# VHH binders against Thiamine-monophosphate kinase (thiL), part 7

Target 1, 333 residues: Thiamine-monophosphate kinase (thiL), of Prochlorococcus marinus (q7vei9)
Amino acid sequence: MLKEENTQEILHDLGEQEILNRLRKYMDYGQIDDDTALIKSYKKELIINTDMLVEDVHFSEITTNPNHIGWKAVATNLSDLACSGLEEVIGITVGLSAPSSTPWSWVDGVYTGIKAALNKFGGKLLGGDCSNGKQKTLCITALGTKGPLNLHRSNARPGDYLITSGPHGLSRLGLSLLLSDPITKSINVPNLLKEHAIKAHQEPQPPIKALQTLLKCKPYAMPWNAAATDSSDGLLEAIESLCRSSNCTAVVDHKNLPKHADWPSGKQWNDWCLEGGEDFELVVSLPPNWAKAWLKAMPCTKAIGRMKEGPAKAMWSNGETIQKAMDTKFEHF

## First folded at step 4 (VHH; framework vhh_7qbe_3)

Design s27 (from j3a with V96G)
Fold by ESMFold2-Fast, scan of step 4:
Structure s27 (fold): chain B 333 residues (1-333), chain A 120 residues (1-120)
Amino acid sequence: as target 1 above (333 residues)
Amino acid sequence: QLQLVESGGGLVQAGGSLRLSCTASGFTYDMGWFRQGPGKEREFVASISGSGGSTYYADSVKGRFTISRDNAKNTLYLQMNSLKSEDTAVYYCAAGYEWSTLDESEYDYWGKGTRVTVSS
């Protein structure tokens, strides 16, 4: 009596040693065999970031498959390193916690996504750990070398151009499309915009190319200092973060909001551009000569406003304070 | 597109006064006044920071001209006192980069100009 039922392999039945043996195929040779990863000596400053992704908080299996989860975990961490002046990705470590009832196929999918992102953006999988937990959680620590560019939120200066590396709101639109939100059903979203929005949500791209172009465009007489942050918490929060850290006012031109070419018109869609989140673009404050060079070298960049002397706030060019339309105060708690 | 519109120009006798205004269709960061006299290239007159706290003047107008702004009205002013025949020019309002610069290329937006004629 042969049953052709594929009993799903779960972590409990594999045990720790077999799980580690299966993860070995994703690691560089020998990395998983030791308690610590060994890294060659670097003559450069190093930058390190840790991000934690928690099931039903940062990802949902309704909108993202395991491959997308693993990709996003790497991409979002590398976005943080890019905002700190990343030159080269050294590698990452992965801490994974999941219920013992979790299918191996889920873990395998996550690591496939992790490896795909590393293959695209650089770096090695330096090590990983797996523990039993009630909720699926990924903890990624990324290590990179710092280039010559000193990027700090506190480096914004009065007179700077405020520039974004790409359009905002796509990830929010993608999420709503994947959830079949009535709001997106009420409008005719062009197919190209749908594809871009869904991809932006599931497979974000860290702004490494934007950072490389920014560095190459620096005028020779300018110091190696600029202000940058990512827009993971939304464009408006990114702008306000630069204002708080630099004690400057940002003046934003409402007609210069960084919208996709096919983006819908109206207040709701402007609000999603400002506050949608998870776009992972660079938001940069630059001296005008450097700003103009970057805008010319990289057409996807957009000047959205200027920095001026004043209180730490974002305002429209008409002098009105930019008001939050989406209540995000309690979303992460 | 941001628009700048100058007003207040006209005919005035030497030693007289004029006040020029420049109204912007939206907020401007740093603002300045430039002028172009008959048979001359365009030259810097005065500039003011976005907050109004810092000003810069050409030596030829220092002590005679005062630049100011009202950000609530999106309006820049140039108070011109003790006018001389050499002050005869078309006066241009400009908005842009840095209040301490004389470089025209640092200004992103320009008005069409207002004519000031000072009779001797």
Scores: ipSAE 0.000, ipTM 0.180, lowest interface PAE 16.1, mean pLDDT 83

Design s28 (from j3a with V96T)
Fold by ESMFold2-Fast, scan of step 4:
Order: C-alpha cells, then structure tokens, then sequence
Structure s28 (fold): chain B 333 residues (1-333), chain A 120 residues (1-120)
C-alpha cells in the first residue's frame, strides 16, 4: 500500500510565496513569468464571462471532490460562452480563495480538474492566485473567440421548433443519489442511469459539440441567426427566458420532455426534468428546415415543442400554463 | 486516430504486486481496465474519469487495486496488490472521448493487451 501521513500539508504552513511557486506549474504564460498574462492578438470578436463558485452554495465536499470542483468551474463557464456562439477558447484566469487551514492537496486537486477541462475543451490557464478567505470560492473568467453564429435569446420566432441538445434532470438525480436521498431509494434506478446522473452532476460537459453541429447544419440560404440559451437554471427557466426575450409563447408537448431512456415515470420525475438545473445543455429555437437538419445530424437532440404568437410564457400543448413545482434559479446576491 | 499502449505485465507469485501502465497518443475523457482470464468472458476491472476525480472498481478487486492517471503524460495506471491466481488474465486498456459506463461496449478505443500471470 501507499504510505499515509497523519497530518496534511496546509496552506498556512506553506506560506504565500510557496503557494504561488506551486501554482506556476499549471500556468501557460510562455517564456516569461509576470503579474499579467500575454494574449495573442485576434482578428475576431471576443466573448468573455465571469462565474463564481462558492462552497455550500454551488458545490459541496459531500457530492464533489476537488478535481470535480475544478472541472465543473471551467465547464460551467464554457457553457455560458457556448450559448453566446463560442468558436475557440483562448483561456481562463482563476481566483481561488480558501481558509489557511485548507490542505494543499485540495488546491492541487482543483487545479488538476481545471487543467483536465482545458485540455479537453481548449484554452490556456492565463493566470491564477490563491488568497486567504473564510469560505472556499473559485472565480473563473473565460475568454473566447466568437464564431459566425449569432445566438441571441431574442431571435426566437413564431413557427420555430424548440429543441434541446440533450436530456434534462440528470444532474438533479445525480445530486440526490450522492446525498442518499430517500426519494431515490423508493425507485429502482438502473446502473446506466445512475452512472450518467452522477457524472452529469460531478463532470458536466459544455455543449460545444452540439453548438458545432448546429452551425454546420445551417441551411445555405439562411441567415447566421438563431435563438439559444443554456439550461443551467433548469429547462423551464431556459424556455421562459427565450419567451421573455422574443415575446413569443412556447408550447411544450408533455410526451416529448427530454428524458434519459431509463428515466422514472411520474409527476415528480417530470418536475426534475423541467426544473432540476445544472444540465448545461443548449435550448434552441430554430426554423423548421434548420431544426430538422440538426435533429437528424445529432441523435441526442430532441424537439420538445414549438414557438407561437402570443404572450411571453411557456404552456403545455393542452393550453394550460406550465406550473413551477420548485425554485431552480440561484442568485447569491 | 487514438492509440493506446499497455506495459507492465508479467509473471508474479501469489501475494505479489504489479503496476500496469497505458499511454495514450492524446487526451481521453474516461479510461478503464478490462481483463480476460482463461475460459472467461472479458470483465470490467476499474475506470477513472477525465478529471481523475471519479473512480470505479469491480467488487473482486476493490481494496486491492488502485487506478490513477497522469493527464500531463496521457498515461493511465493500475496498481495491483495482493495478487491472486484468479487475477491471471490479459489486461486491456480502454478509452473514450465521452462518458462511459462499466460496459465494454461504451469504450471506443482499445489497446492490444498485456498478460499477467499469477503463479501459486
């Protein structure tokens, strides 16, 4: 077996200079170490996003280890860039704050997860720091180039198909499985669904492949305009945000909810699909010809409804307004 | 095209240890070890996620084997301790660019295998 130590190396004992020296091994600055990152000039429009992850608000040591936290921090930020028409990830900066009693292994794990995500999705670690704080927090700023596709929530039009890039509710189910929630013990969850749900919660995938396929499926004569948003705050909130920004009604078919093949039946599980959150899929409003092309090219996509003339709301195909069963919108401040 | 190369197999006596390595030609999301013993079907041994944050083990090896990865070197490891005659098999490295399950059908890329023989 591997040797074990009865004490862990903590940040207080390392001191600021040693912490910074250890973080340098993760940096992609090129030939010169400095307080600022040097970025190559680009002849494209740039997009930028900043997200904060706060302990016990956005992540928990019960459900995610440090590698998961670092991966998730990058993946969720890149999901925001994807819904803005991302072409290429330039890089990220990381602001990490943690109590001085935090083990170095925790910080090392977080950065390992960050680097793994960047290696998979692209981009360089342009800068990072570690400061003393009462609560563990991660602040990621991501920078990317904008591709040819103009994605705006206001681009939805009556007659459009409403499509998701993948199934919804998996992250919510994964969270409950990791917490040993009695609700999940009342049903027989197949191993495939269990594995996918836990992985969706711990290691989300930004919808970059879905976005790339979407732009490649654009009919030749069609403008480079579409309506899209991500579903980080839940599928229903994503649909409602498209409705508000475009001033259209979304009509959702109950039978076409975007469920995993082994998803449980019943109102509670439909509610988790609609409102669970943290699925990080694209929710897109597309003209019929582009919609049909994307559905054919990418089997994981699903048409869940249509946009029509009307007030800014989401409704079932039977004419009833879709009722919220849970609060999936997260605002710390 | 992704290529996987295993190493570290050999002959070892019962109770001994071996460390297997698998080097990939590029980054992969999930990686795993599978094995096929004499007269048996291929079975799952262990897997690890792209971040290294999640690991899964077959009940028969849990507590004896440890899976790990070094993403800077694109290398997967399997530390095998307290080896038993039942561990005799050809060990295969497998990888995927997407999420994987414990089922070998979910893995897209496979190495040629490395032989482990545990003598009594």
Amino acid sequence: as target 1 above (333 residues)
Amino acid sequence: QLQLVESGGGLVQAGGSLRLSCTASGFTYDMGWFRQGPGKEREFVASISGSGGSTYYADSVKGRFTISRDNAKNTLYLQMNSLKSEDTAVYYCAATYEWSTLDESEYDYWGKGTRVTVSS
Scores: ipSAE 0.104, ipTM 0.628, lowest interface PAE 7.4, mean pLDDT 86

Design s29 (from j3a with V96R)
Fold by ESMFold2-Fast, scan of step 4:
Structure s29 (fold): chain B 333 residues (1-333), chain A 120 residues (1-120)
Amino acid sequence: as target 1 above (333 residues)
Amino acid sequence: QLQLVESGGGLVQAGGSLRLSCTASGFTYDMGWFRQGPGKEREFVASISGSGGSTYYADSVKGRFTISRDNAKNTLYLQMNSLKSEDTAVYYCAARYEWSTLDESEYDYWGKGTRVTVSS
C-alpha cells in the first residue's frame, strides 16, 4: 500500500476487509470487534431516530464536500431528536452505500465529518458499514436520552408566544451562493452574511443548545409541556404544522420575521426566510412567562408572533392568510 | 459581550492539587478548559455540556482532573489532582454561546488565562 499511496484508491481495489479495517479508526474504544455495539442500560427514557440521505436528493458534491455530507447526516438526525426533548446523545450507527468506483478519500471525508459532529454534539460512533450500491446513500440511526420536557406539536395553546431559536433563510441563501445563482449576484451580499449563509447550508447545527436553555429557564409553576418542531421544511411549514396539531391560529408579525441583521429587503427575501428550508432551528409555542424567560436567556431567539383561538392556519397580523410562494409557470397544471 | 474571568492559578508542588474557577457574565452552553504550555500550541483539557450531564477529557488528564459547573453561579471549575511538571501552562476558560461561529474553533468566547506552574 505504500507503493500505491500516490495513486487514488477506490473501494473496489481496497476490498471489504481493508475498508472495514480503515473504518475501525473512527469507532469508539470498547466496541465489539465484529458487527455489534454494546449499549449500557439507562434509567431514563430513550429516543431513537433513523434518517436516510441520498445523493442528488439530500446532498450534492457541487455544494458540499464529503466532510460536510457526514456532518449534515449527523446534524439533521440530531435535530429530530432535539425536537423530541433530547437530553444527551448516546451514539449513532452509520450505514454507507456507494459505487465500488468511489474513492476511499470520499468515505474517509464523510467519516471525518461524522466524527466532527459527534465531537461537537456528543455521542459515540457505535457502528459503521460500507456496502456496494449504484447511488451514494447514508443511513444514520441516532439514540439519545429523553429529558423531562414533553415536546409535542399538539401542546400549543391560545395566548402562547411563537418563538424561533435563530434566523431563517440562511441555508437557502447559502445554497444559491454555492450554485452561483444569478439572483444572489444581482445584489451585494455582505461578506459576513455570505459566510454565515454558506456555513448554515454546509454545516447545520441541531438546536440542542436552544433546547437546553429552554429547559433551564422554565418557570417553577409551569408544567413540563411545550410545543416545538424544527424548521427543516421551512419556517412557514413549521408554523402550519404547530397550527394543525394544536388546532389554533398563528398570527405572525411582518416586522418580526427572524431575519439575519444584513438580510435583503423585499418579497423574494421574505419568501426565502419563510420557505427556504434546512435551517434546523426550533420553532416553539410557549406561554408568555416562559417565552419571556427564554428570550432573555438566549438572545439569538426571536418572538415572531402569537397563537390564538381559530382555525388551523397561519395569518399575518393584518388578518391576511400567509400564502406559500407560487411559480406562475406551473399554475396551469 | 460575554466575559469569562478565570481564577485559582498559581505555583504548586508536583503531586499537589489546584482548583481553577471561571465566572461567566451570562448564560453559556458548553464550557471547557484549554491550556498552552511553554513552546507548545494550545490544547484541549476538558469540557462540560450546558446541563452538566456530559463531560469529556483529554487522555493526558483523564483520571486526574475533574470538570464541573454551577449554573446558578455561572461558574465553571477544574479540579486538578496529582499535578505533573507537564501540566505547567496558562489555562484558558472557553464557552459556546452562538449558533454560528465565524471560525472553526469549538468555542466562541475565551478568558484571558490563568497561569499554573508545577515545581518539583
Scores: ipSAE 0.000, ipTM 0.119, lowest interface PAE 18.1, mean pLDDT 81

Design s30 (from j3a with V96S)
Fold by ESMFold2-Fast, scan of step 4:
Structure s30 (fold): chain B 333 residues (1-333), chain A 120 residues (1-120)
Amino acid sequence: as target 1 above (333 residues)
Amino acid sequence: QLQLVESGGGLVQAGGSLRLSCTASGFTYDMGWFRQGPGKEREFVASISGSGGSTYYADSVKGRFTISRDNAKNTLYLQMNSLKSEDTAVYYCAASYEWSTLDESEYDYWGKGTRVTVSS
């Protein structure tokens, strides 16, 4: 028989007070360990976002360890703030729910990931709470200051360039590689693409640098207005949301899809670029002079198309509507 | 401002093991190990993400070396097993504020290096 010493510490045995006491090391010096957090006065507009990550919906322990889950919880929330014109991260609060049978090492790992993301992107851990629940859940509320750039999905205009801050499809490829999907095993994935794809899935980067470069390269004569959204739900959904909010048509050149240099060729891989999701890049509609400045200042950006007068939809440069692969092939998948 | 200090280098027999450490003066993001052998260019060995969740290895060391980090101590480790004479090099610790994997150009801060000599 296995001895008792070989079993993991679980949350039930520690109790709420001991769990909170152990998490104290992740908190900033002097931070209030209670329901309320002290926020200093700001003479700037503030932006706030709340996001929930639910086990088997938003994350799986098969493809992401606890460190990745904590990192992703912060990164995805900061991506939402970035597409709203974030200047500086003030901090976050964390609500964690997990079954009482959960190992302490899981909670410790999650907070390690949270702290790593905050150390990279900015902000303080303002407070956290732990509760018993049937399913592992993280609820993150993030606060930041708003900079001078007014980013609204409704700001897209006919004549604008449609630009993405980076390649799309990497997170979807990473997921398949981590699951040992037969589709990815049937091709030779170059080592660099494999590493980038796995990292993109496990440790997404909010597009804070892309946002900072975008505002720094603005031509002086242009207003501080642009259209942007993030691509968490996929590139095609991001483009459609800009079209819907601005009431104009996006024309995408299929030759200019934002693919990694070593991305595989074929319809399946183009579909993953368009619909894979969880890439957390900025998708931006910009007037030509600002667009060209951003493309020059940040080489990882790519012009994928143009906005024009027309109905709220995305179409290929040949005039055909861009169809969702799943919707058009429901009976065959 | 940020300083990286490597330690743990030395002389070891082929087939032996050695553990390298790199202590940072503050928290670092993505980190890696690079090496430069006598008369060779600097090459990638291994890297680890800021959270410690993602690791990458050069083919020549995969299965023999293990990279890890302790963020509470601001310390990076490289556990080197089954050492070969071709592993003889000065090993450099590197840190980045960017998304970094294999290229030395992606790293912002570098240590002075620690020498590893594998005798046959």
Scores: ipSAE 0.000, ipTM 0.216, lowest interface PAE 15.4, mean pLDDT 83

Design s31 (from j3a with V96P)
Fold by ESMFold2-Fast, scan of step 4:
Structure s31 (fold): chain B 333 residues (1-333), chain A 120 residues (1-120)
Amino acid sequence: as target 1 above (333 residues)
Amino acid sequence: QLQLVESGGGLVQAGGSLRLSCTASGFTYDMGWFRQGPGKEREFVASISGSGGSTYYADSVKGRFTISRDNAKNTLYLQMNSLKSEDTAVYYCAAPYEWSTLDESEYDYWGKGTRVTVSS
C-alpha cells in the first residue's frame, strides 16, 4: 500500500491502441509496420520451440519480479533450442495475456527482461501481442538455425561419458532462500553460494556457450551425433530420460555429483542436486575422446558417470538403483 | 595396484604392419593408446570402451590402425597397418583409476611404453 497506487497506469486506462503503441519500442523489426515479421533467408535448417508460462503454475511474483519472468521465459525456451543443436538465435515472438487491472509497469518489466535476455544470447524481438485475460500468461515462440550437431536423447551409447555443463541444485536453493525456508535458515549459506543460487533461480542461463564449446571440441573422426537433454525437471530425471530414450543404463559416481564448490554436505543436499530442478544445464552423453576434450576446454563441465549396456535406469557405481527422495507433485493444482 | 605392460614394438619398414599388446593386471572399463614421437608432445592414438562396443581414433591413424580388446585376458591390442615414418614413437597404454576420469592428467595407470621405429 503506497502512494504509487494513485499514479500507476493500468492496462484498462491505457486501452488497446496505447498498449500496442508502447510495445512497439521493444520491437527490433521496423521494415514492416504490419502483423507479420520477415526473416532473412537461411541455407541451414531452422528449429522452432513454443513455451507457455502461466501465473501460479510456472512462475510466482513472490520469488520473481517482472524482469525475471521475461528473462526466464526467453532463457528456458532457448535452453530447449540448445538441446536441439542450436547455432544462432534468429528471434522470438511474444503472446502476453493479463487482467485489465495489471499495471503497465508489469508489462514494461516483462518486456525489459525479454530484451535483456535477447541482448545477451542473441535474436530479435520479431513480434508481440497483448490481450485481456483473467490470469497472466506468457507464450514465447523462438526460432533458431540448426548447427551440424544432431542432438537426440536416443543417441546415447554404451561406453559414453555422462557430463553436465554446470552445477545442479542452485535454483532449488535459490527458491528456498527467496521463500525464507526454515531449512536454509538452519545452515550458514556462504555469500557467494547465496548469490549464485538466487541468480540461478531468477536469471537462468541457457547453455549456449557450453553447446558452442562442445561443437568446437568434436574430434574430426567422430560422427555429428550426440545425446543431450536439459535438466529443467532435475538432474536425475534428465539422466533417466537419456536412459529411456537410448535403452542404456547410466552409472553415476556419488563422488562426482555436480555440486557448487560451497555446496553443503549431506544426503538432503545431494537430493537437491539430483532432483531440485530448473538448473537448465546440458546433460550430455559423449564418446570418451570428445568428452575429454570438452572437459579440458570448459572447466565448468563435469563428468558424473558413464553409460553401459543394461535396462533403462540410473544406478550408483556401487550397483544400487538411484532412488527418488523428493516428493513428486501428486498435489491437486 | 593396476599395472599395464605393453609389448610388440620394434623396427619395421614403411608400409609394414605391427601389432601392439597391453596386458592389464585387472579389469579396467576404458583403455587407450597414446604415443610420443621424437621432439613432440604425447598425443592420443585410439581408445576403446570397456565392452569394446565403442572405438575412437585420431585422424592421423584412422583407416590404418585398429584398436580391439580381449576382456577374458585383460588385454588391449593395436593393429597398425600401412605404417609411415611419422608413426615412429614410443606407444603407451593407459587407463583411468576410475572409469569416470577422462582428462589425460587424471590417468593414474600408464605402461612404460613400447618403441616403434618406422624406417624408409
Scores: ipSAE 0.000, ipTM 0.125, lowest interface PAE 19.4, mean pLDDT 82

Design s32 (from j3a with E98D)
Fold by ESMFold2-Fast, scan of step 4:
Structure s32 (fold): chain B 333 residues (1-333), chain A 120 residues (1-120)
Amino acid sequence: as target 1 above (333 residues)
Amino acid sequence: QLQLVESGGGLVQAGGSLRLSCTASGFTYDMGWFRQGPGKEREFVASISGSGGSTYYADSVKGRFTISRDNAKNTLYLQMNSLKSEDTAVYYCAAVYDWSTLDESEYDYWGKGTRVTVSS
């Protein structure tokens, strides 16, 4: 029988040189004499994004273990790149700050999650640094090539279909399940929904596959222009951001909300679908012919409404403005 | 294209231990172990998420079996302890692009299997 590790090593006791030696197993590009990674020249436009994740602000040990934290740090950054028309992930750099009392197992777990995400979505670990700090912080910078799609929030037009790449609300439900929220205890959450919700919160998937199929479905005569954003701040905010940037009205049908098959019925659950956040799905405004092709090619996509001429707002098909439910939300701040 | 190859099966006495391995190129998947015993339907044993952060076990193996992965070696492991005659089966490695439940139909890729026989 293999026994579990029963000794905890902390960063203070390892020292800087040993920490760097252990991190080498994760690196695809080694440090040269000048502590830099060399990247070959590209003839394509490059896109870059930096995200900072801070303990007790962006992640918590209650809901995510180190592997989840590392995975999520990469996945959320790549979601931003996907909404900018990503073609290929070149790689990332990692800045890690942690107290000297931090177990090596925590750092090892984070890098394991980082490498797992890169193995799934693409890219190399180009470099990283580790420093002493009072609060755990990850700073991820991701670099990719831009493909032919010009994805801008301002490209939505009257007559477009409003489509999501997948269901919404799962991450919010997952968070509530992990925190043992009384709301989730008052109903019997089906096991399949519970598993999907917890995974969505702990190991989100950037919408790279959705982006690739969107590109492949473009009608030949159409310009390489579309409106897209991710739903990291919630589906309603994603829709409203498209409306603001394109100066159009979005009309959403209640019956077409992008719910998981086992999603509960009722206002509270519709509110979580609209405003839960951290679903990292692609929310896209497309002309009808491109929209229909994408819906056919990718079964998880759903047409939730249409764009029309009007003020920059989201409204229901019955003519009412979609209202935020912030005053009645359990936000667990 | 993904190919899964299981190894580590064999004959072991009740109460013994055995470690199964599954090698795959490009470990970009959620992975699981399934088994099929004599005269039975194929059943779920254990699964592990892509990050390695989440694991799930069938009730029949909880506390006895441990699933793990080493992405640097592109290898999935199943450590089987306190083996019982009921654990006799062909063990299959399976992969799915995103997280799967206990439903076999959700898994995209399957190995050929490795036989485990627990005597007496």
Scores: ipSAE 0.479, ipTM 0.788, lowest interface PAE 2.4, mean pLDDT 85

Design s34 (from j3a with S105A E106D)
Fold by ESMFold2-Fast, scan of step 4:
Structure s34 (fold): chain B 333 residues (1-333), chain A 120 residues (1-120)
Amino acid sequence: as target 1 above (333 residues)
Amino acid sequence: QLQLVESGGGLVQAGGSLRLSCTASGFTYDMGWFRQGPGKEREFVASISGSGGSTYYADSVKGRFTISRDNAKNTLYLQMNSLKSEDTAVYYCAAVYEWSTLDEADYDYWGKGTRVTVSS
């Protein structure tokens, strides 16, 4: 459980003017009297994305503190931009809605996390608004420049390698550890795996470095086209979405599942790797020459399988369809 | 990781026959046989599609060698007939996801090889 402090100073007692005055320290452009940020013209195409995080839907104060919430709001948005061929983050705007009874320390913590993510991944805080609402909601709009790489799920082709930018299942394990789930008590989780899993859940990393390396590794003669998606809804869903959009079959080898070095053995843990969610890695379908170049340039990437002609489905290399372990639509975490 | 294991190599007299086998976990890949003779570069021998519907042979072995597969047994075969001294080599099994008939660089997985010696 997270420990709460400084809860006696609440938004209602501060009032709108004081709240805006305090948020000023986070602003990069300084919007003292204006409702809009001025952005200079760019010679490049621009990409924009909006994500919304809602209390008890997308985050919980049991598993994440306000700094983590702010970080995650930026990281998840930038993950979407990365899957669209992001070159550079220009900046973000923040819409915050919270009950008037919310502590200032919560708002301050969220903005601290937002600024930490921007300092690491790039971009400026271009604007922010704060309004009274019945539940805590954070709305991030991010703007970036588009590089030359055209990433669409429909670009996957037979013969392509399936590659992930990093390991999967860590966020799911981290969530279970933070909730003291009995399932994690049946195994001895090494300290390194425990720390990595908790960090993956609380402080996801958008795959910007992976994307930049992928771009630099493109063979000269290859088109600026590739297939990519993020794995926010789980690795299996990411693979299936590439299959549906490209009308190809994905073939995955059990031995090539993208597991952490200390990952537990067994079907349950393979299922968490495939279906855990919130890993925010790139799942990419690439022609062999480009795939081999990326794998060599970035050791954290892993080839997990291949695309072939066939129905839009994921299968094991032995020819069996990959079966979903979760056959219900219930979410009660 | 896909592991390929060759078997069936050995000593055989000129004009004789030998059958090589290669086993793999999961056999949805296009498969090929390559060989490397003493003091020579590795060369293509034969390939077969995942379904078994298409085959390709090097001119030096065409009409003498037959490539086949049994997907139910996860096994690739190379039937070698009318063996010649120049067929002496280490034979390698290789797998590629997309169809490839010639370039060894296209093949992603390789076995350790099985030795064939043809004497007269």
Scores: ipSAE 0.000, ipTM 0.128, lowest interface PAE 20.5, mean pLDDT 82

Design s36 (from j3a with D103S E106D)
Fold by ESMFold2-Fast, scan of step 4:
Structure s36 (fold): chain B 333 residues (1-333), chain A 120 residues (1-120)
Amino acid sequence: as target 1 above (333 residues)
Amino acid sequence: QLQLVESGGGLVQAGGSLRLSCTASGFTYDMGWFRQGPGKEREFVASISGSGGSTYYADSVKGRFTISRDNAKNTLYLQMNSLKSEDTAVYYCAAVYEWSTLSESDYDYWGKGTRVTVSS
């Protein structure tokens, strides 16, 4: 009597040479064969960003499959480049660390997600490696060209419109739905909202199209300067970061919170909109002429408030300071 | 300035198959199919993410319809199998500026539609 052997391939059994050989299929121009990637000469300024995704900190296999993990790794990095005035994605490098007991199918899934994101947003997979580590981690370095927009958090000015590129809170709702959080079970969430929220959490979109439209609708007479940041740490944190860097006050209207059409009513749900995080939308401070042009050109944008002279804080239109209600920030140290 | 052009509609007998295509004038992010039958409101059929990694289907078409895309050709497809008389409708291709939603109001660009008629 012979028993069928478990044929699941793990990294230990494949060994370094076979792992690198399999990764070659994902690489553009065979970049894994060399210590360095070769990049053509550019006549433009370059922007670079490095992000790390760590198991049980930035992702969980309960809420994201390997394809989603790879997608998120690229999308979150490209979101940072977008808020710095990205024109074109050149490419990325990937450092992957995982326990030797990890199935090859997990690594294959991650790289499949990475390639899917690059196919959507642009760029080449310039290099990648896989090393032994106790905890699964992804280190993505992304390179892009800088366009004409000078986007700095310090460029906000009194009189500016405060605008978001899209709705907020969906990723937080998606996370809770995927974790079977009692809060979401106590409420009948509409099927469309449920699907949108889960997709937003698992497959975030960097605001590259929002940035492209912002650039295209700039009035001729305006300087190439604006204030922008992404909302990965939550909408309220994004607003407060613009206030701190520009030393001015943001005034937000309760009625203008950027909520999905089917979003539940109540303080808890407004708190998730403000503080949920991982929405990866642009939060922008713009002079009135440019603001009105962007709102017209991109219907998914919403004016949520105005900037005014004052201390570096966010307040409601009634004059009360916007208070934090959620644990929204993870500290690295 | 983005344009969407649907094709592949026509008359088909119940139990038959049709493949709809939608060609975009440039690369699109997320895309979907909607339909409107005689005397009915417009309803969601299927959507696909820009990467093709996520697909969503209306319960009425699950297991019968398959949505796919070819990004190199800027083309979206809907393979319709086991067609029923209730599938008779004008089918519309739609594209989202950043990410897909199931709400009609969230789609930024729409085609003119292609007519599908399923005979009993």
Scores: ipSAE 0.000, ipTM 0.137, lowest interface PAE 18.6, mean pLDDT 82

